# Miniprotein binders against a7ua95r516to809, part 111

Target 1, 294 residues: a7ua95r516to809
Amino acid sequence: ASLSLLSISDLVPDLQFIFFWMSNAIEILYFIQQKSPAYMQTIELMDDKAGSKESLLSATISANEEAMTILEEVIMYTFQQCVYYITKTLYVVLPGLLDCNPFGTEPSSEQCRRAAGVCVCAVCVMPEAVRRVVSVFQTTSDLLQQYQVHSEIQSQMFAYLFFFTNVSLFNQLIDKGPARGWFQRSRVLQIQASVKILLDWAKGAGHNHLAQKFFAKFCSTVTILASPPQQLSQMSWKALCAEHPSLKPVQLHRILTQYQLMAELGPLPIWQPSSEDEAYIYRTVDLLESFENH
Below, E stands for the ipSAE of ESMFold2; O stands for the ipSAE of OpenDDE; V2 stands for 0.75 times the mean of E and O plus 0.25 times the DockQ between their complexes.

## First folded at step 8 (miniprotein)

Design df2 (at its last look DockQ between E and O 0.82; V2 from the best seeds 0.69)
Fold by OpenDDE base, look of step 8:
Structure df2 (fold): chain B 294 residues (1-294), chain A 95 residues (1-95)
Amino acid sequence: as target 1 above (294 residues)
Amino acid sequence: SLRKRAEELERKAQELKEKVEELRREAEEKGAPEEVEELLKYAEELAQAAKWLARLAEIALERGDPRLARLLLRAAKILLRLAELLIKEAERLLE
C-alpha cells in the first residue's frame, strides 16, 4: 500500500505485538531487578563449606548482568520499532495539519455520526486534519495503557513523537511555507488554532510539559508569524531572541525575512542581528531541524 | 533452527522446574533452612520467565522477526543458566 493510504488503524495489529513484546520484556527485567539483590545476599550470607561460594557468586552476578543487558536490548529494539511505525503514520498526516482550516464547519467523525451525534468528545469536534494527527497519538496512548507499559517508557515515547512532529512541522513550514502561502497571516492563524487544539489534547492527556518543551520551536515560529506587523516591527532582534530562545539565529532571521516579504515591510533596522549573531545567521545548515541525535 | 532452539529451551525450563520440585521435597524432608527454599523459589521463577521468553520468541518467528526471536532466546538461555546456578547451590546445601 502506498504510504499515503497508511493509517494508524492499519498498523494497530502489528503495533499490538510490538507493545506486547516490549511490555513483557520490561516486566521480566523488573522482576530480575527486584529479586536479584535478595538472592545474591542470600548466597553471600551462606557458609562457604565447599570453597566455591565466590565463584558461584561471580557467575551469578555475571549471568544476571548479561540477562538484564539483553532484555534492555529487547526493550530498545521494540521501542524503536514502535517509533518507526508510528512516525510513518505521522509523516502522512502531519502535512494536512498545515493546510487545515479549523474555523470551518467540518462534520463530526464518521464514528460519532454513527452514534447519532451523541458523542461530543473533544476528538469528535476536531477538524478532520487535526483529528487524524490526534488519532495517532491517542491510539499510541491507548496501546501503551492497554499493555501497561511502564510510565517512563510512555514518557519517552511521547517525547520522541512530539519531537518528530515538531521537526516535521517546523521544517515543512520553513521550507515550503513561503511557496504555499503558509506565511500569510490568515493561514498562520489557522495553523496556530490547529496547533492549539493539538496542544490542548496533549494537556488533557497528561503530556503538557512534554508538549510545551518539544513543540517550542514550531510554536515560536507560528507565534512570530501570527503577530501583527505593527507589534512585531516594534520588537528588536534581541527582544525576539530572548522571547523565542528555542529558535537559532539563522531560523529567526529566516522567519523575519519571510515575514518582511509577506507583510511588504521595508528593511527594519530594529531586526538587524547583533554582531554576535551575525556570523550565525548565514549558517544555512542549521536552518532546518535534524531528526538525528534525539 | 530458531524454532528448534525455542522448543529446546522450553523443555529445559520444564526440566529445571521439575528439578526444583524434587529438591524442594528433599529440603522439606531434611528440614533444610529457609535459604534453600528461597533459592529454589527464585530458580523456579527464572525458569518460568525463560519459558515465557521462549514462547515470545516463537511468536516473533511467526511474525517474521528473527532478530527479535534471537534476542529473546538469548535472554531465555541466560535465565536458565542462572536458574541452574541457583539449583546447584541448593543441591550443595542439601548434602
Scores: ipSAE 0.518, ipTM 0.828, lowest interface PAE 0.9, mean pLDDT 90
Fold by ESMFold2, look of step 8:
Structure df2 (fold): chain B 294 residues (1-294), chain A 95 residues (1-95)
Amino acid sequence: as target 1 above (294 residues)
Amino acid sequence: SLRKRAEELERKAQELKEKVEELRREAEEKGAPEEVEELLKYAEELAQAAKWLARLAEIALERGDPRLARLLLRAAKILLRLAELLIKEAERLLE
């Protein structure tokens, strides 16, 4: 099937089964972890008349450890399946954030929930490109809560989804940004506004820390592109590196030189890398981020 | 087949749960030590978990995921073996 036909709503039935298996594996793992010490303590206090106590303890420890290992594999397998399907839908909808004009849309108004059996949320009022991305995140959050998945696993899920989102947006901006006109000042401000709406969703959903951490590279890029190019030309390479530690030297150098070319500030780079970074700015293998670096 | 293994494991788990219930009644009638009741409680919980894992594996097979089903059945088998061991030890203590 074509990726352009995937929507998160089409995948919900399949995701429900995967979350069902994941949550039940977690529950059984938790049972073993929480109950084993108590039963082992009871066995240790047994009157060892038949001399079977050590054998029973050894067998119990061995069985529980093996079962826990297998259940951890089940949890990892189902987690990977969830991530696989969810990121496929994210991959399709994320490019729209870079082409979105949120200023051409009326400001969203607050909506009441479940009035007369109808649930109307802020997602339905957002710019369409942002709404599509938020819908993926919101559906994922709803499924995790519906199946009462442990908060640590929920955090790991959103950590990866935000990581994936950052990598996808950053790579597209760097790779295609100049050709698509995404480095133009008005377009950068539109991109910044669209991403702000997404970050506001993450904050309201309780994922602010994760979003701040994992969007840092993309947000640094947008901050640079939102800065007047004359202001950037007055900063040293060392100062720019210190201000944007999330960007690799080759990434920072590429952003600055492409932005300089768009602003028509000369045919040659203004910024001089430090001797420390000189070798790194030519490593084009490090320019784009890997989805597997996380 | 893998489906037959899942059905057999679920049936065996149910049989062990029923045996635990019988042994708990016997332990109460004989006034058995607390240790016997604790072993039987643990065995019951393990058999229930194994039964549930076998049911989850059947669902995975219906959904076309035999890899997931195999993992679930491996875990079910291990828990069921432990439940059997605990039952045997409880039986020894009731003698």
Scores: ipSAE 0.781, ipTM 0.943, lowest interface PAE 0.5, mean pLDDT 83
ESMFold2 (binder alone), look of step 8: mean pLDDT 89; pTM 0.891

Design df20 (at its last look DockQ between E and O 0.89; V2 from the best seeds 0.75)
Fold by ESMFold2, look of step 8:
Structure df20 (fold): chain B 294 residues (1-294), chain A 95 residues (1-95)
Amino acid sequence: as target 1 above (294 residues)
Amino acid sequence: SLRKRAEELERKAQELKEKVEELRREAEEKGAPEEVEELLKYAEELAQAAKQLARLAEIALERGDPRLARLLLRAAKILLRLAELLIKMAERLLE
């Protein structure tokens, strides 16, 4: 249906409610955590006139713990709702990164004019496919800041969004790459350039450490595929595993197989899996990543 | 009946806030210790938070999320219980 194309801007009104619920629950939880020691101290100083101070203390401790537990459940539920809506949008826009040409077919100087002695580009500075992905991340960042969500929760959200992005891009590349021609060298270089733009956004947004951690599998894959044959053919299986610990043996094997096909290389003895890994390179159940691990 | 439960919790939250105000006036008249004022302040803030959670639950019901509404009402109920316990402490200290 023509109305199934969903942009992040269409979801903002719904996301605003969910961020509002989450932010309120976080603030209340924080208040309880900050004040809990103070009123426990006050109870301990009470005059035990009726001899029931201990039961009142016990009831208060129990209620306080239950309050924190249920607020944590509210936060978790609303967090999961946010990531659900945001990742549905990401899932739609992420494949475009694999198909886009960030180099274009038009001269880059045609897009930039100098009129006041300063080079000013008043138009877009990134490819449309990359812009659509960045727009999701930027909108999420803006909403988190608008609702003053605690910085640790903001980090957790971007950790999950980067994890999701990594899994989505990796799975699509591995699963659809042969049929879509995504392993062709010119395409790999285009993908590498597009991912660099995305990583630069993450660095500028203060999320460099999260992006380095959670994009590792996809970035390793692209790095291997972009490597010149002269360099890659000199790296043993063991060296490649050490350089790219995020890749499982079945995944590395598949990547090298595709590289070999596209570079028109025959089997290379140096790429033979180690004895330890040989049993694992055929575990097709481990080839694609799960979206549920975090 | 989730909407009825939200309305009941809002009323209870308002009743506790009014009770806190009565106890603040009593504590001021009696020159009560500072710890009584601190307990009453915490109880008032908890009652207000519970009222907010109940209002948020009503919004969740209007938007078709009864699961979130139930969680928010459970949270509101627990906060009111905690507020009641703090009020009991304050009352004992005023005696």
Scores: ipSAE 0.771, ipTM 0.934, lowest interface PAE 0.7, mean pLDDT 84
Fold by OpenDDE base, look of step 8:
Structure df20 (fold): chain B 294 residues (1-294), chain A 95 residues (1-95)
Amino acid sequence: as target 1 above (294 residues)
Amino acid sequence: SLRKRAEELERKAQELKEKVEELRREAEEKGAPEEVEELLKYAEELAQAAKQLARLAEIALERGDPRLARLLLRAAKILLRLAELLIKMAERLLE
């Protein structure tokens, strides 16, 4: 109940602290890494008074390693906390993306209306459902920049968020799509347009490669479903597998089966799985994507 | 308590800073090499970082995250240990 009302803006105060802790720990870690060689060299150059140099060096090395290890744990912990909060917000807003009609005229956001009338910024022209998703990513980006988080950590954050988004959208589409009518061509085209807006944002934000990589499965699914029957019916199973390598055989089979039902197509021999894939199309455990192991 | 530990670490950090200042004066009087000043500067920075982490731990406690607080306090403690080691090096170079 309480999760449905949670916006990313409500989490910003908490996220700010987490990002601050993370950024601070990264800064200290970097400082130690940068300065450690210099003071180690100083110790090495010291006069060896009764073997005290070796013991001091050993103690310093050990303490440095321990410090870096603990700081890495802080960074990892805070990173996980950020991901946890952000993904909770995504979980709430992502279903709206599948139901969104981006071709409708929706009024600009209330915030932009107050400043200069009709704002034509990329975010203001987005459908509300898309804007909500983009807002989560934008807020994350803004916080990462605000606290000057290292670029590698930023990339890892977005990689995971895109992964999570892809898994969530894909699973929802596969599981609920037929019942929700999301496999209807008109609805698919809406979904495709909505995702394109998100991808365009990601491109503009400098995350094009990550977005293309991690959204591949969902995009492939949408692309297949958006294909006209006349075109798709000419494509063999092998051709579809080759064109959409991100899809497992069981996933492709499910998509094609549902497409066939939706388009009222009879059985298409050309879509029959190869003998090699035949055993895999029945692995229903592999149908939905896992949030684990990323 | 974790709060008491944080306060203790802050106190220790301050003590180390004072020790650094003492040694810096001694180094100046003796005309010690630049390496001593560098060690002392680094020790001071570590002590300051430790103090900051201890403060951040207190904030974590206030926000109901004792796990984070413990990690931060552990980090602070180790940084102080590093600072102490650098101070010892500086002291040896001043002999």
Scores: ipSAE 0.630, ipTM 0.873, lowest interface PAE 0.8, mean pLDDT 90
ESMFold2 (binder alone), look of step 8: mean pLDDT 89; pTM 0.890

Design df21 (at its last fold request DockQ between E and O 0.85; V2 from the best seeds 0.77)
Fold by ESMFold2, fold request of step 9:
Structure df21 (fold): chain B 294 residues (1-294), chain A 95 residues (1-95)
Amino acid sequence: as target 1 above (294 residues)
Amino acid sequence: SLRKRAEELERKAQELKEKVEELRREAEEKGAPEEVEELLKYAEELAQAAKKLARLAEIALERGDPRLARLLLRAAKILLRLAELLIKEAERLLE
């Protein structure tokens, strides 16, 4: 199976139809919610010569309520379809983010090498792997705007996409990181730079709050791994838990174990779990995250 | 079949829109109360929404999504029936 077989550009035609259905259902739902009350007030104020006003009002209320329920089902169904297609693309492109070098490795990136070797100022280009992930987010944003999808639904969609991204990256780092060398210092710094590009996109797109909330576990992991040894070794377990509440005890323990190994700080654990956490640092059932948020 | 049902609902929605246009002209000619015009405006918007839902269902069937089409047609039918009730009341008020 090739990672390049499924791209967001291949899915745009299907996504356009799904957003078309979704946006039209939203528009009609809006009509019922915002416009129909005024018409019902007209019915209530009518002269009731034939005694038909109450029957008409009751039928109107019942029809509107049932139609709104069905339209909400349409919106939820089309939302789930969008998420399905988009996350299939994310699943394919996200692993490359952990393997790429945002500091440049080709002749067109020699200016980045020179800057890194000479001064504090750094300039880098967006790696293809990061560009593919950003393209998924940007294409989704463009389609949501193009079809004038309600802002609440746009926020829910990006909340889920950031959640999915977080789970996917975290699980791959924890599961495959030791074998792939992803805990080595140079690789962690590359991953940190790539994540920063994604976070900068989210901030520029107006989704900073959502990214902070739903990307927190992976961001905390990278922040810990990127910390200088002198700084991190001075932090207690309690302080690390307080600074990174998104990490479960088994997750924090695993991250610190890998950090200590790669920093060659000896085999004796530096960070001592609190007594209440000690029972949970080896619960492997809690190590990886579920893609189903409950 | 679902396709025939979708086409029938779209035709019926269009017929109701045309009926509303006819009744609005009649209401203007007779100088009908404002309430009649408001009922007809509501019926027109409901018939237009039902027509759009029926069109969306036809597209969903062409794209192989009968589940989505069934939901859209259920909503279309409900809105169209309400439009029919409003039209009947408007007709009663016009004589």
Scores: ipSAE 0.798, ipTM 0.949, lowest interface PAE 0.5, mean pLDDT 86
Fold by OpenDDE base, look of step 8:
Structure df21 (fold): chain B 294 residues (1-294), chain A 95 residues (1-95)
Amino acid sequence: as target 1 above (294 residues)
Amino acid sequence: SLRKRAEELERKAQELKEKVEELRREAEEKGAPEEVEELLKYAEELAQAAKKLARLAEIALERGDPRLARLLLRAAKILLRLAELLIKEAERLLE
């Protein structure tokens, strides 16, 4: 019950503190990394009047390593906390993306309407369901920039968020799609358009490569389902495997089977899995994607 | 308490900064080599970083994250220890 009401805006105050801690920890870590070698060299060049130089150097190295290790742990911990909170909000809003009709006319956001009357910015023209998803990513981006988080950490954050989004959307589509009519071509086209808006945003935000990489599986699924029957029925199993390498054999088989049912196609010998893949199409454990091991 | 530890570390950081200033004056009076000044400068920066970490820990405590606070305080303590080592070396070089 409480999760359904959770918006990214509600989490911003907490996230700000987490990003603050993370940013400061990174800054201090960087300081140590940059300064320690120079000071160690300074110590090494000093006259060893008392034979204590080696012990001092050893102690200094040890202390630096320990401090860096702890700071890295702080950074990792805060990173995980950010991901935890942000993914919770994504979990709530992502299902709406699959049900979205982006071809409808929806009013601009209330905030933009108040400021400029009719705002035609990219976010304001988005369907509400898409805008909600984009808002999570945009808020994350804004916070990362606000606290000047290192670019590598930003990339890792978006990589994980896109991964999570892909897994979530893919699993929902595969599991619930047939029952919810998401495999119908008209609905698939809506999903495809919605995802395109998200991908276009990611491109505009400088995350094009990450988005293309981590959404590949979901995009492949949508692409197959959006294909006209006349076109898809001419593609062999091997050709489809080659065109959509992100899909496991069991996943592709499931998609094609459901497509066949939806399109009222009889069994298509051309879609018969190869002898090599035949054993794998029954591995139902591999059907849905795991959120683990990213 | 973690809060008391944070306050103690902040105090210690300040003490070390004051010690650095004292030693810097002594180094100037004695015409000590540049290496001494570099050690003292690093010690001061470490002490300042430790102080910052201690403050961050206090904020973590206020926000109900004692785990994070403990990590931050642990890091602060190590940085102060390192600062002390550098200060001791500086003192030795000034004898």
Scores: ipSAE 0.725, ipTM 0.906, lowest interface PAE 0.6, mean pLDDT 91
ESMFold2, look of step 8: ipSAE 0.787; ipTM 0.945
ESMFold2 (binder alone), look of step 8: mean pLDDT 90; pTM 0.897
ESMFold2, fold request of step 9: ipSAE 0.781, 0.795; ipTM 0.947, 0.949
ESMFold2 (binder alone), fold request of step 9: mean pLDDT 90, 90, 90; pTM 0.898, 0.895, 0.900
OpenDDE base, fold request of step 9: ipSAE 0.690, 0.688, 0.690; ipTM 0.894, 0.893, 0.894

Design df22 (at its last look DockQ between E and O 0.82; V2 from the best seeds 0.74)
Fold by OpenDDE base, look of step 8:
Structure df22 (fold): chain B 294 residues (1-294), chain A 95 residues (1-95)
Amino acid sequence: as target 1 above (294 residues)
Amino acid sequence: SLRKRAEELERKAQELKEKVEELRREAEEKGAPEEVEELLKYAEEMAQAAKFLARLAEMALERGDPRLARLLLRAAKILLRLAELLIKEAERLLE
């Protein structure tokens, strides 16, 4: 019950603290990493009057390494906390993306309505379901920028969020798609358009490469499903595998099977898996994507 | 308590900063080499960082995250140890 009402805006106060801790830990770590070599050299160049220089240097190096290790743990911990909260919010809003009709006229966001006139910004013209997803990413981006988080950490954050989004959308589409009618061409085209809006946002936000990489599986699935029957029926299994390398054989087989059912196509020999892939198409354990091992 | 530990670390950090200032004055009076000043500067920075980490730990406690607080306090403690090592070396060079 409580999760359904959770918005990213509700989490911002908590996230701000986490980002604050993370950013400061990174700054301190960076400072140590940048300054420690020079100071170690200074110690090394000093006169060894008492024969204790080596022991002092060793102790200093050890202390420095330990400090950096602990700071890295702080950064990892805070990073994980951010991801945890943000992904919870994504979990709530992502299903709406699959049900979204982006071709409908939806009113502008409430924030833009308060401004005198019609706001034509990219976010305001988005369908509500898409806007909700984008809002999570935008809020994350804004927080990362606000606290001047290192670019590498920002990239890692978005990589994971896109990964999570792809897994979530893909799994939902594969698992629930047939029952929800998401495999119908008209619905697929809506999904495709919605995802395109999200990808365009990611491109505008400077995350084009990450988005293309981590959404590849979902995009491939949608692309196949959006293909006209006449076109798709002319493509061999091997050609489809080559065109959509992000899909496992079992996944591609499932998609094609469901497509066949939806389009009322008879068995298509051209879609028959190769002898090499035949053993893999029955590995149902590999059908859905895992959130693990990222 | 973690809060008491944070306060103790803040106090220790301040003590070390004061010690750095004392040694800096002594170094100036004695015409000590620039290396001594560099050591003292680094010690001061470590002490300051430790103090800040201790404050961050207090914030973590206030937000109900004792795990984070413990990590921050551990880091602060190590930085203070590093500062102490640097101070001791500076003292040795001033003798």
Scores: ipSAE 0.697, ipTM 0.895, lowest interface PAE 0.7, mean pLDDT 91
Fold by ESMFold2, look of step 8:
Structure df22 (fold): chain B 294 residues (1-294), chain A 95 residues (1-95)
Amino acid sequence: as target 1 above (294 residues)
Amino acid sequence: SLRKRAEELERKAQELKEKVEELRREAEEKGAPEEVEELLKYAEEMAQAAKFLARLAEMALERGDPRLARLLLRAAKILLRLAELLIKEAERLLE
């Protein structure tokens, strides 16, 4: 319950400290890596009076390697802490994306009221549920840039955040969709529009490749559910598997089952699984995705 | 405690930086080989890094993250010991 009250803005002070530690650990690691070779060469070229050169060289190599290893642990630890706090926030705000209506929102916000005196044909505002998700991603991006975190680590952060988002949305849609009415055609189209807003944010932020890669399963699900019955009923199981390779057989089977219920269709022979997939459509343990990387 | 240790490592790092400056003046006065200046430069940089890591550990303790603080202090201690070894060698070469 306390997590349902958290916003990303409430976590910014904690995230600032963690990004500060992570960025500085990276800088010190880089400093050691860049300086060590030159200093080691100096030690190697010294005259070995009193026979101390080999002992100093060995101690220097050991110290540098041990310090760099520990700094890598610091970087990993701080990265995991950032992900922990950010995904706590995402977990709370993502379900609202499945319930919101991006098409019918009235322009009643203070920003829209201030613009109402200007000649405009239509002013659409982002639904609050979508805004909350975008705010998490945007705040994360701003913090990473403010602390000048290495670009590869920024990409890894968003790869995980998009992975988490996909798993959370997919699992909730599959698991809770029947009870919540999320498989109704009008609702699916609303969900598709809401996800489009997230994908547009990712493209504008320079993460289009990551979003395309890590949202594939959820996007495939919504694409199938949004398809007109005339079009979808002409696609065989084999064709659907080829078009949507991110979906496991049990997942595609469940999606088509929900589509049949929504469209009031009986079983279609063209959707019968191939013989190779038949054993897999009943593996309920494979239905929901894991939040764990392999 | 970890806080007391972090404060001590920061003070030791500052003391080593000051000792490096004293040894640089001695090396200039005696006309020491350039290798002495290189060892002292390396020691100063390692002491500075150790000092900064100890400061980061103090911040981690203030936030209530002793695991992060222990990692930072381990790295600080290693770099400080390296600085001490480099200073010891520079002192030997000045004799």
Scores: ipSAE 0.741, ipTM 0.933, lowest interface PAE 0.6, mean pLDDT 85
ESMFold2 (binder alone), look of step 8: mean pLDDT 90; pTM 0.887

